# Ledger of designs, part 3: VHH binders against Protein ECM9 (ECM9)

Target 1, 377 residues: Protein ECM9 (ECM9), of Saccharomyces cerevisiae (q02202)
Amino acid sequence: MQSSLPLCREFFEKITAYLDYHDFRLTITANQPSITLPYYVDEKAHSIELIIFKTTFLSLFQEAHTYFNKTFSDQSGISNENIYYMTVGFLLTTPENKTVYNVHEDLLKRYFQDNSVLVIPDLLVKEVRLIQRLLCSSNNRINKSSSLWILYRKLFVLSLDANTLVLPDILFVFHSSGSQHFSNYYCWNTARWFYDNLPYNKRIELFNLTKRFCFQNVKDCSSWSALAYMVCQQEEKKTDNIRDFQRLTSSFNVPFKINKVDLNFQVQPADAFTQELVKWIDRTYAADWPPYLCLLQITKFNITLRIEMDSVLLTWRNEILNFEENSGHIKMINNTPIVPEKFSNDLLTSVNFAHFGYKKLFLNKFLDKNKKEQSDS

## First folded at step 16 (VHH; from r5 with Y32F)

Design w5
Fold by OpenDDE, last read:
Structure w5 (fold): chain B 377 residues (1-377), chain A 121 residues (1-121)
Amino acid sequence: as target 1 above (377 residues)
Amino acid sequence: EVQLVESGGGLVQPGGSLRLSCAASGFTFSEFEAIGWVRRAPGKGEELVARIYPSSGYTSYADSVKGRFTISADISKNTAYLQMNSLRVEDTAVYYCARESFYGTEGFDYWGQGTLVTVSS
């Protein structure tokens, strides 16, 4: 029986090849005149890149769409496998299609209830790898797909029940995906979710991964926000993430619960991190807002830390005053420090205006918040 | 099949020492599991004596045994240990090794058969 979705199936086979490799990159690119093949695979010693050309991408969509229409018009001859491959094609081409997502999820649910529903070897492992590799793709739409990130959470829950081998590699996606496209809210929001629902060792790993990422990507506001959360968790959000995990376990009939004993483990004391962050800001002359915002967020919820910040605030204030005395007043437009035109070609001075400007902004915001809290008490 | 097998129990005088072993099979120590020693004394309820996360080495102890007992694990052998020093008569109990999963049912999900520790003059 001619597979009604040979292209989608081929794609699935290619993207789930080399299951042991987490350094797998999916790239979607324009057609190349010199390449007539639908795919190009670059195999390196420790990494694989699967390149999909635009024409192939469109062909996959067309095939999936054709089958979709057939399925809704005529229920005869429909196989679960074909539906699965159809949805795989759509996850690549239209990840935010809610109808397709629901069909895909439903099929997975049925499969996990009855494994005879789909006859695909190692389906759970392949599914996890599929979603990971999509989320780490070069395509912004796919990387920032809220639906795929939600699915990733669900697959994590399912993998727990199945004791799937991919669990040790569950965390690399955040760094890999984040590296492809900055300020991915859904990526780092998912990281928060995982942080609240992981055991101590994995939390450490995730924390370190996030911290490293932030220090390498100073402009990435989403990751810095996640880091702040990991350092100083908001109780309400933590509770919500745990509740969501429980909801998902129930939804998939997974009998697991989070052991509450491990929820109180702190990876790094907030005071230690605050000190580290301040030192890092000063050492690197941080010229972007996210590190300062991170510091602001951490100190907002911890009175003890706020008190400890007094010395830092005083030091920074003096530094700002000294800078302004020598270089002129720092002007802010929409919370962005402006470099005077006369210094536009002076890189060092430009960086200093940004650095001290954001310190100034930090001080202002820090002090304003203190006034509001005192007025409400 | 997950199995826990305790060994090392016996009769000891007050002030003596024993080392209990818990050999685990059917699973490997990972970041998702803790191993606990739980004791049941005659006429008394269950008491969690010590807990270890083998992957991280994180340990906790009941106040009653703190400073006297040491829990450890050898990942390469998939075995947990309880070193009991300065034993007291009140330490007399059946000692059970148990597994606790971060993702699982509430409490310990697998138990050994237990090993009897008797402290008597």
Scores: ipSAE 0.336, ipTM 0.689, lowest interface PAE 1.3, mean pLDDT 90
Fold by OpenDDE, last read:
Structure w5 (fold): chain B 377 residues (1-377), chain A 121 residues (1-121)
Amino acid sequence: as target 1 above (377 residues)
Amino acid sequence: EVQLVESGGGLVQPGGSLRLSCAASGFTFSEFEAIGWVRRAPGKGEELVARIYPSSGYTSYADSVKGRFTISADISKNTAYLQMNSLRVEDTAVYYCARESFYGTEGFDYWGQGTLVTVSS
């Protein structure tokens, strides 16, 4: 039966091509006068880029929405396949449409209960790749879509049950997505969810990937926050994430339970990581707040770590004093170190003002918290 | 049916070495399974000696055996191993191989029959 959604179908076919490739980039860009094709595919040896032009994007939007309006007005004779492709069009163009999202999810649920509901070969694998590639797209709305990230969690659960081939590379999406758009809260919140619901070996992998990402993206506050969580999990949040996983397994009739024994394994001792982070800050002259904030967050929840930090605090204090004696007092505006105008053209001095300024801010916040805790005890 | 079969136990003098094997059948080592060696000494409780995630090679050890015992796995053979060096009299026990699944039941869900290790002069 000829799909009444040729554009959405074509998009689906393109986005789910090369299923064995995890380095797949979806790019949405302006029209190019010299290109009349709806898509451009750049195939490299180890990577694929699918480029969608604005006109194509809009056409997909129009087709999907037109069909949506027809479907809701007259449900007779509508194929499940057409509904699926319609929803795929929405996931691309309007991912936060809750109605269509629910239709999409419902269709998947029915499919997993009865595979005859949809006649699409390797649908689960293709679905996972579709969502991964959308989440890693150049488009900010898609990349940071809360709905798509939720769907990704659901697909993970389904993938466990189906033992799909995409499971081994399930974790690349965080780094890839985060690299497209910084400070992606939903991305890294999902990373925390995965961290709480993965076995020890996979947690280690995710931790290392996150750590690497943070060290490469010093200004990305969301990833650093996730890293802090992975080092020092909050029990309440952990419990919530586990509960959510259990809810999803139940919802999809997946017969899996999390083994609690494995949840107690620490990927890296908090003290070891703290030391590593301090050394890294000092070595790189970190001039952005997120690393320091990460350190604050970790030490906030671990009293033992606070004691170990005394030597670091003393050292940093002395460094700050020495710097201020030589270069002048560090001024802060809205918790941002200010570089004096006389040093504005001196890159090294500017970095130093930021570095020592954030050390100063760290010390102040650290000591203030300690005072509050002592007053509350 | 999931089965674990231990081998390699025996009598050894203090300071000696033994290598235990655990052949697994009915499942394949994946990212979601760990293999543990648990020992039961006469009159003592159970002690988890070592654990491995065969797919990743990550291992953990009890403090009592750290530096002396090495757990490993061969995925191609679906077999786990415990190399025991510098054996002590207190290491005398029945050693069991057990499977732990992350998304399964809590704890170890399948056990071998055990192999006896006796360290005596």
Scores: ipSAE 0.313, ipTM 0.685, lowest interface PAE 1.3, mean pLDDT 90
Fold by ESMFold2, look of step 18:
Structure w5 (fold): chain B 377 residues (1-377), chain A 121 residues (1-121)
Amino acid sequence: as target 1 above (377 residues)
Amino acid sequence: EVQLVESGGGLVQPGGSLRLSCAASGFTFSEFEAIGWVRRAPGKGEELVARIYPSSGYTSYADSVKGRFTISADISKNTAYLQMNSLRVEDTAVYYCARESFYGTEGFDYWGQGTLVTVSS
């Protein structure tokens, strides 16, 4: 029935509107007393915000759930399009419902084999935009959904076979989703997956995007870990994500595979990045651990970088000794520098305890790592 | 219908210059494609002379031509170029333009007809 699932259909049409706009934000928020409409669209020159009020969000769940119960009873009025729209409602409201996720994925696989299964114009393009915009939502359950991030990987593979128009615009999701939720673990692990499976041009774009994000969000440990991964991949060339890509292409009967002879992981040389990061730490008095951990990860098994770090280690050691002579021993609790009570009102000294404390922690871990690696050889 | 059409070959003196063109049709240059120039001299195998990813401008060259040849692309004209300077007799060959996709069968999947470059005197 065409009138079946009017709320889920309306949501789909709104979330897949403006296909040419990648700057699209989905916000789920509390009801406003003066607004009775189910949605609000804030349209700017180059950006769109779709706002879903909480009662609308709950009504979408209720509509989808009611329809789901009907599909179990095999009632008349069941169509593939209605099943699809029902699953779209669930992807918004309960994205980790595996039963519904599997139904959604099955419809996509069947559509790929026989386009008459779903008669929805531009379905694959709209599906990619749907998932991108869900992953950029303000709701943590949606933005951090492992199922939606896995579906995004699958949609990338399907997009390659279909030559979708969204392929040039596949990476904005990481910036947008990362900005919405601090240390989004699955977002940045998916960025690693994309990094390994992208051609050189897009790999560079993702590296630069990730690097900018890290320096703008210094405390975000997930993004710094992804950045370290990308720098290390130049030498390590891990294949786990490439094998997963190949598994997905095989499972979807997509004819493409990555041409190994053209793989190029070179981005910013690791020594140049290391020098830049050390200079940044020194100039900004970096007082958060993730940049230091990034530096540890990059230098762990690179003997050339370890040798180049000698002058940094000496300089930082002397700075730490001088600071401790003037201000007292740096106490650590759970690898976190502690500001002594007598300095708690001295902002400069408090920052310096964190800064030199994390330099001290870095040195201890670097020297212990170097000692362990020498004993292993 | 993917097609590659070479032009610009001919006879040139040692030390001279030529510019080869490769006009592509049936696809647009994207981040997923590279254009290469491959040459075959009589009685010799294939040599990949130069490669470019037109979207990024990333290039690579065979050792035999580094510093003398320059590969470039004009995305708006869907055309790749090979500027050949300081030509040597050893550069005499049929030069083929070829496409390679990052996602796809290994190696070059589409080839041009070739253009002859003769360096003599």
Scores: ipSAE 0.012, ipTM 0.415, lowest interface PAE 8.3, mean pLDDT 84

Design w5
Fold by ESMFold2, last read:
Structure w5 (fold): chain B 377 residues (1-377), chain A 121 residues (1-121)
Amino acid sequence: as target 1 above (377 residues)
Amino acid sequence: EVQLVESGGGLVQPGGSLRLSCAASGFTFSEFEAIGWVRRAPGKGEELVARIYPSSGYTSYADSVKGRFTISADISKNTAYLQMNSLRVEDTAVYYCARESFYGTEGFDYWGQGTLVTVSS
């Protein structure tokens, strides 16, 4: 038994290894009788899966926990490097352990003030890679860890110092992590935070990444909500994210903040995106709610867009009336269009009930917002 | 070392045109950098005239020059330009090229020596 943490160190080496890829998945799964290795790497052309077997995961937990108890007993062999590797084990196995999270963060903060605190080659790059790949886990405790997503924001802030300005691929994580868990609120809320605090070329990149993800994952409410945010950029929430960034730069003694944000910047003008989304809904007979909710969120409290929607509303209203004339009244339960039983064998008609049903729901919610706005004038 | 070298200033009649250049060294435009043109007119304070983020193509202009001035960049030459058209007497100023990082200590961190633009008949 060594105080050098051989399992946590091996994990760190595996999870931080450089590999050329555009997508990553971290999987914790049951051992297979034919496999004796603690890890398995499944490489594809642009995608990598790192598999951690359950016995390896449990051994990492036990090694890290045992070492943690030694640090309270003041035993010999305690070093900053060993403490760091112990905290890496905890970030994988119990990422919401606040005591260990705080120790990990303190070591990073001290390292960026004095690089002699940790003698680990390429630490910043490896730390970012570690957190990115943890967030690409299919395990919900890790992927949805608010602590890990907050740490990712902090790593971004820490990386901005002029003498440590290493800006690794900061956006990779949103595609990979989003694909691991349906409607990952923490992933997409963090994407909003980055969008507000990134330079314009990176905002363009993140917007395009998010847009592609939404159209590839039509049912993913959290990603569509993030896209709506990026299109309309709700003023109050945007200032909250910028304020949080500035709070972090101050608390870590990073001397930088965002210079003179243009609050009117848009990657794609909101009216152009709205027209594109309406056309897509019409052409594809969109039968899932998130695109319609995205459209509602974009048009909320925007008088110019509400006016531009008048022709769309008229067209959709006429389409709904024609459909109901020919196929019957659209029944809604819990804001969900119901397909009558007599059409259960007719896939096209079933899709049309959902399509025109969600158009009807959109109209009702849109007109209610406009009625509220006008009555407040 | 970051350096900015302006050129292209001179004397021009009202309604004329000038093209200012800002040759940059010690950093590349593919980073988070912006180049701004700031002018200091006789008896007036300084005014940010135009700004460009070359990596995104994002530009902004002061209202006083909107529609008359165009900022651009040639990443391959590491050079920014200010095309000044329909010049007016009130455009007379020393024009400074300045660098701003998207993340910084507020404002421009590196400045050129300036180039004089005089608009007079």
Scores: ipSAE 0.128, ipTM 0.627, lowest interface PAE 5.3, mean pLDDT 83
Fold by OpenDDE, fold request of step 27:
Structure w5 (fold): chain B 377 residues (1-377), chain A 121 residues (1-121)
Amino acid sequence: as target 1 above (377 residues)
Amino acid sequence: EVQLVESGGGLVQPGGSLRLSCAASGFTFSEFEAIGWVRRAPGKGEELVARIYPSSGYTSYADSVKGRFTISADISKNTAYLQMNSLRVEDTAVYYCARESFYGTEGFDYWGQGTLVTVSS
């Protein structure tokens, strides 16, 4: 039977090729005059890049859309397989379409209840790779698709029941996705979700990955926020993430629960991390807010840490004063240190203004919070 | 089928040493499983003696055995061990190895048959 969705099917086959490769990059780019093929695959020893040209992208959308209109209007001759490929086309082209998402999810649910619903070999593995590779795409809309990240969580839950205990390359997805587009809230929010719902070993790995990522991507506020959470989990958020996991398991009739044994385990003591972070900030002359914000978030709810921070606060205060005495007062606009125009071409001085400016901002916020807590007590 | 088989129990004098083994089958040690040694003494409740995550080597001990017992695992053999040193009369119990899955029911989901450890002069 001639697939009514040859383009979407082809796309699925291409994106689920090389299942053993974790470093798979999906790139959507403008048409190239010299290339008449709908796709270009760059295969390297350890990485694959699938390039989709704009025309192909649009054709996929059109095909999926045409089928959607035909099938859902007439409700006749519905093929689950065709519906699946249709939704795959839409996940690429319109990932935030709720209708399509629901159709896709429903089909997966039905499949996992009755495997005869879809006759696609290794569907779960392919589905996981599909979503992972979409999430790791160079396209911002796809990479930051809240729907796809939600689906990724669901697939994790489903994988637990299908003798696929762990999604392949979970950690790589966070790193890759986060690296493609900065401040991917959904990516790192999902990382938090996984952190709460992964066993100790994987939690450690995720923590280390996140930590490394943060130190390499100082401006990425989302990753730093996730790191702060991983260091000092908020009970409410933790509970919510666990509850969400349970909700998903129930929704998919997955007979698993989270064992509570490891729920209180901390990968790195908050005090140790705080010290490390402070040292790192000082050593690198951190000139972006996220590290300071991370420190602020970690210390906000821990009285012990606050006390330990006294020496740091004093030191930073003195440093700021000294800097301001020599270079002038640091002005803040919208919580951003302003570099005086006279120093605009001086990189070192500019960095220093940012560094000490954010220290100043940190101190102000830290002390303000302390006052509020004292007033509320 | 998941099976845990304990071995190495026996009679030992106070101050002696014994090494218990727990051979696991039907599953492989992964990051998702912990192995625990639980002992049951006559007239006493169950006590978790030690726990290990074989993949990471992370271990925990009951205070009663801390410094005397060492839990370990050989992933290649899919076997967990409990080295018991400086044994005391109060350590007399049936020792069970049990699996704890991160994704599963709360607590241990599979148990071995147990091995008797008797510490007596």
Scores: ipSAE 0.354, ipTM 0.688, lowest interface PAE 1.2, mean pLDDT 90
Fold by OpenDDE, fold request of step 27:
Structure w5 (fold): chain B 377 residues (1-377), chain A 121 residues (1-121)
Amino acid sequence: as target 1 above (377 residues)
Amino acid sequence: EVQLVESGGGLVQPGGSLRLSCAASGFTFSEFEAIGWVRRAPGKGEELVARIYPSSGYTSYADSVKGRFTISADISKNTAYLQMNSLRVEDTAVYYCARESFYGTEGFDYWGQGTLVTVSS
């Protein structure tokens, strides 16, 4: 039967090509007058880029929409395969459509519960790659789709049951997605979810990947927040993430449970990481707030770390005083250090105002919290 | 079928050394499994002596054996080892190799038959 959705099918085939490549970039761009093809594929030695033009994007939406209207108006002749391709088209074009999401999820559930529902070979591997590549796309709406990130969690659970080959690179999605668009809350919230539901070696891997990403992307507040969480987990959030995993396993009839013995694993001693972070801040003259906030979050929850921070606090205090004595008082507006206009063209001085300004902000917040804790005790 | 087979137990004098082996079959060491050595001494309860994640090489030890025992794994042979040095009379026990799956049931899901270690003068 000729697929009633040739464009959506073609898209699916393109995006699930090269399944062994984890470095796959999906790019959605404006039409180019010189290119008449619906897709452009740039094949490099170790990476693939699939380029979708705006006209193709719109055509996919139209095809999916037309089929949707026909299917829901006439219940006769419904093909699960066609419905799947329809939903694939919508995941690209309208990822936050709840109806489409539910239809898509239902198909997946039925497929994995009853293999007679869909006739698509290696569906799970292709599905995982599809969602990974959507989440790592150049499009902000798709990249930051809460629905797709939730779906990614579900696919992880399914992948565990099937022992799929995509599991080894499942953690790469956070770095790749985060690199396309900064401050992706859903991306890094999902990273926290994975962290709580992974074994020791994978937690270490995820921690290192996250740490590397943070040090390369100093302004990305969401990733730094996730890093802080990985160093010092909040018990309530941890419990919620574990419960969610259990809920998903039950929902998909996956017979796996998390072994509780491994739940208290710490990737790195908190003191060691704190020291590393302080050194990094000082060495790089960090001029953005997220590293300081990360330090603040980690030290807030650990009394032992607070004691160790006394020397750091004293040192930073003296540094700030010295800087202000020589360069003038650091002014803050909405917790942002202000660079005086006279220094606006001096890059070094500008960085110093930001660096010492955020140290100052850190000290103030750190000390204020200590006062509140003493008043409540 | 998953099987664990211990070997290397025997009689040794105090201060001596033994090396236990645990050959695993029916599964391959992956990121999702840990191997533990658990001992049962006469009149004493069960004690987890050491644990390893073969894929990462991450290890942990009971305080009672820390500095004396070393757990290791050879992924290519799908075998875990317990090097026991400076053995004491109190180390006398049946030593069991056991598998722990991260996404399995709580605790160890498969056990070997055990190997007897006797430390006596």
Scores: ipSAE 0.216, ipTM 0.634, lowest interface PAE 1.6, mean pLDDT 89

Design w5
Fold by OpenDDE, look of step 16:
Structure w5 (fold): chain B 377 residues (1-377), chain A 121 residues (1-121)
Amino acid sequence: as target 1 above (377 residues)
Amino acid sequence: EVQLVESGGGLVQPGGSLRLSCAASGFTFSEFEAIGWVRRAPGKGEELVARIYPSSGYTSYADSVKGRFTISADISKNTAYLQMNSLRVEDTAVYYCARESFYGTEGFDYWGQGTLVTVSS
């Protein structure tokens, strides 16, 4: 039966091509006068880029939506295959459509749960690649789609079935998505979820990846927040992530039982990480707030760490005082250090104002939190 | 069928060395499996000696063997190893290789038959 959605089908075939390649880039760009083809594929030695032009994107949108309207108006003659391709079109063009998302998920459930339906293992592989590649696309609406990230969690659970392919390239997805779009909350929130639900070896890898990412992306608040969580997990959030995994497992009728996850497992002891972070801040003259915020978050949950921080606090205090004595008082506006105009052209001094300014802010916040905790105890 | 077969056990003098092998069949090392060496000494309970995640190479050791024992894995051979150096009389035990699946129903779900290591002067 000729697919009623030839464009969506074509897109699906294109995006699920080269299944072995983890470095697959989906790019949505403006039309180019010199290119008349709906797609352009750039094959490099270790990477593939699929380029979708605006006209193609709009055509896919139109096709998917047209079929959607038809399907909901006329309940007769609906093909599951066509519905699937329709949903694929929506995942690309309108990823936050809840109705279509539910349809897509239900379709997957039927294919994988119903023994009466031919289980297509290849579909899961392609589905995983589809979602991964969407999440790593150049489009921020897609990369920051909460629905797609939720779907990615679900696919992870499905892929844990002994009869299915293990979810590949998890780390690549976080790295790629995070790198393409600054402060991708959903990306790094999902990273937290995975951190709680991955085997220890993969958890270690994810931790290291996140740490490396943070040190390379000092301004990325979302990644630093995730790192803080990985170092010092909040019990409530951890429990929620685990429960969610269990819920999904049940929902998809996955026949495996999860071994008791050591809820107290830490890849790196919090004290060790705190020391590392402090050293890093000092060495690099960190001039952005996220590292300091990370430190605040970690130290908030551990009384022992707070005690250990006394030496750091004293040192930083003295450094700030010395700096202010020589360079002037650090002024803050909306928790942002201000560089005096006279130093605006001095890069080193500007960095120092930011660095010591954020140290000052850290100290203030740290001490304020301690006062509140003492008052509540 | 999943099988684990240990080899390399024997009699050794204190201070000596042995290398144990665990050949796995019926499954391939993945990111979801760990291999553990568990020993059972006469009159004592089971002790997890070492654990490895072959896919990542991540290893852990009991304090009693730390610095003396090294666990490793060859993914291409689907085999795990336990290099035991500076052996002590208290290391005398039957050593079992076991598979652990993170998403399995049990911690160690498959066990080898064990190999006897005797450290005696």
Scores: ipSAE 0.000, ipTM 0.230, lowest interface PAE 12.6, mean pLDDT 87
Fold by ESMFold2, last read:
Structure w5 (fold): chain B 377 residues (1-377), chain A 121 residues (1-121)
Amino acid sequence: as target 1 above (377 residues)
Amino acid sequence: EVQLVESGGGLVQPGGSLRLSCAASGFTFSEFEAIGWVRRAPGKGEELVARIYPSSGYTSYADSVKGRFTISADISKNTAYLQMNSLRVEDTAVYYCARESFYGTEGFDYWGQGTLVTVSS
């Protein structure tokens, strides 16, 4: 007489509902005295926010956990559908529970072999929505879950072979997820993986999105490192990402592989991007480290660019010397330029100390032979 | 039914030019489709001379034709082209238009009937 897992089923219906918009956010927040609803949908012209109140979040965990313990004790009332909804509850509340993750994945694999395994309408479309919208969560434990980002790669592979023509929208996910969590390593490492495994027009779109994101979020080290990767494309890492794609297609018995990929493909030539970035640094008096580190990463593997940088290095050296003659020597603590206290309320001078300080740091690291200073951030 | 129809072949003197066309039907150029030109010279095997992904405009060429041949596509006409300049006697071959998917089984899955290009004096 009782419906199994009513809270997890309701959550699934809410988070997989079709909503025609450009952006989505999932928020878990404290209960508000004037609101008794378990969920709230905040609609805006171009985005929707699904709000889950804390007591609802905890009740979802308790319901899923209780059902999980039942599967080890008593098999009464156990069905593939109920197991699926239980795993959905865990993907929200504890996405790094590997036992439950593996159960969820195994159900999906079985479903793709035999659609009668799960009687849920439009499951592939709903599963893609579920994972994409979880990755758009403001909660770090969900958005930065390595398990969810790996599942997203797997859903991409499965979507290529599905009888229904459904593919994940990669632009939406990287923009939304990257915007919500500063320097999200798994988000931007997944962007590198997609870049290496997407057809060329989609690589162009992802590159342009990443580039725009970097210039709009200058301090985000993870996004700048992904951009540097896309500009210079290190062959060993590209080969690893392509092998991982092939491993996934093989493990799901997807008959596809990537036909020969030009390992030297570039959306924007590295020399053109380098010139653009140097010009931008000079014009804007760039006062944050990630753009400079991006230059270091790009020029590390290209002898011609290293030689072409000689003119830039000389110009920057002269600028630093002139600034220090007029304003005092630039001091560094942990590779960070220090603005003297007497200038801390002078915005132009403070920017100049950071700008010329990071140019000085760049010059020192550019000439350094130490392998430890070649690390990506 | 996927079909590829080549045209534009013929006889030309060394140093001359020809433009080959490949009209596609039964599919539209998706982000995943590539069109290639493959040639078979008398007594020789197959050589991929040029490839284009029409959706992105990305192209690649065999070393033997770089700088002389240009591949292009007109999505609105569902047609790919191979502009062949500075032709040499060794370019004499039957030229086939072929389709390949970015995610798929190895090689080209659909072929045209070919068009003969003869370069001789």
Scores: ipSAE 0.171, ipTM 0.641, lowest interface PAE 4.6, mean pLDDT 84

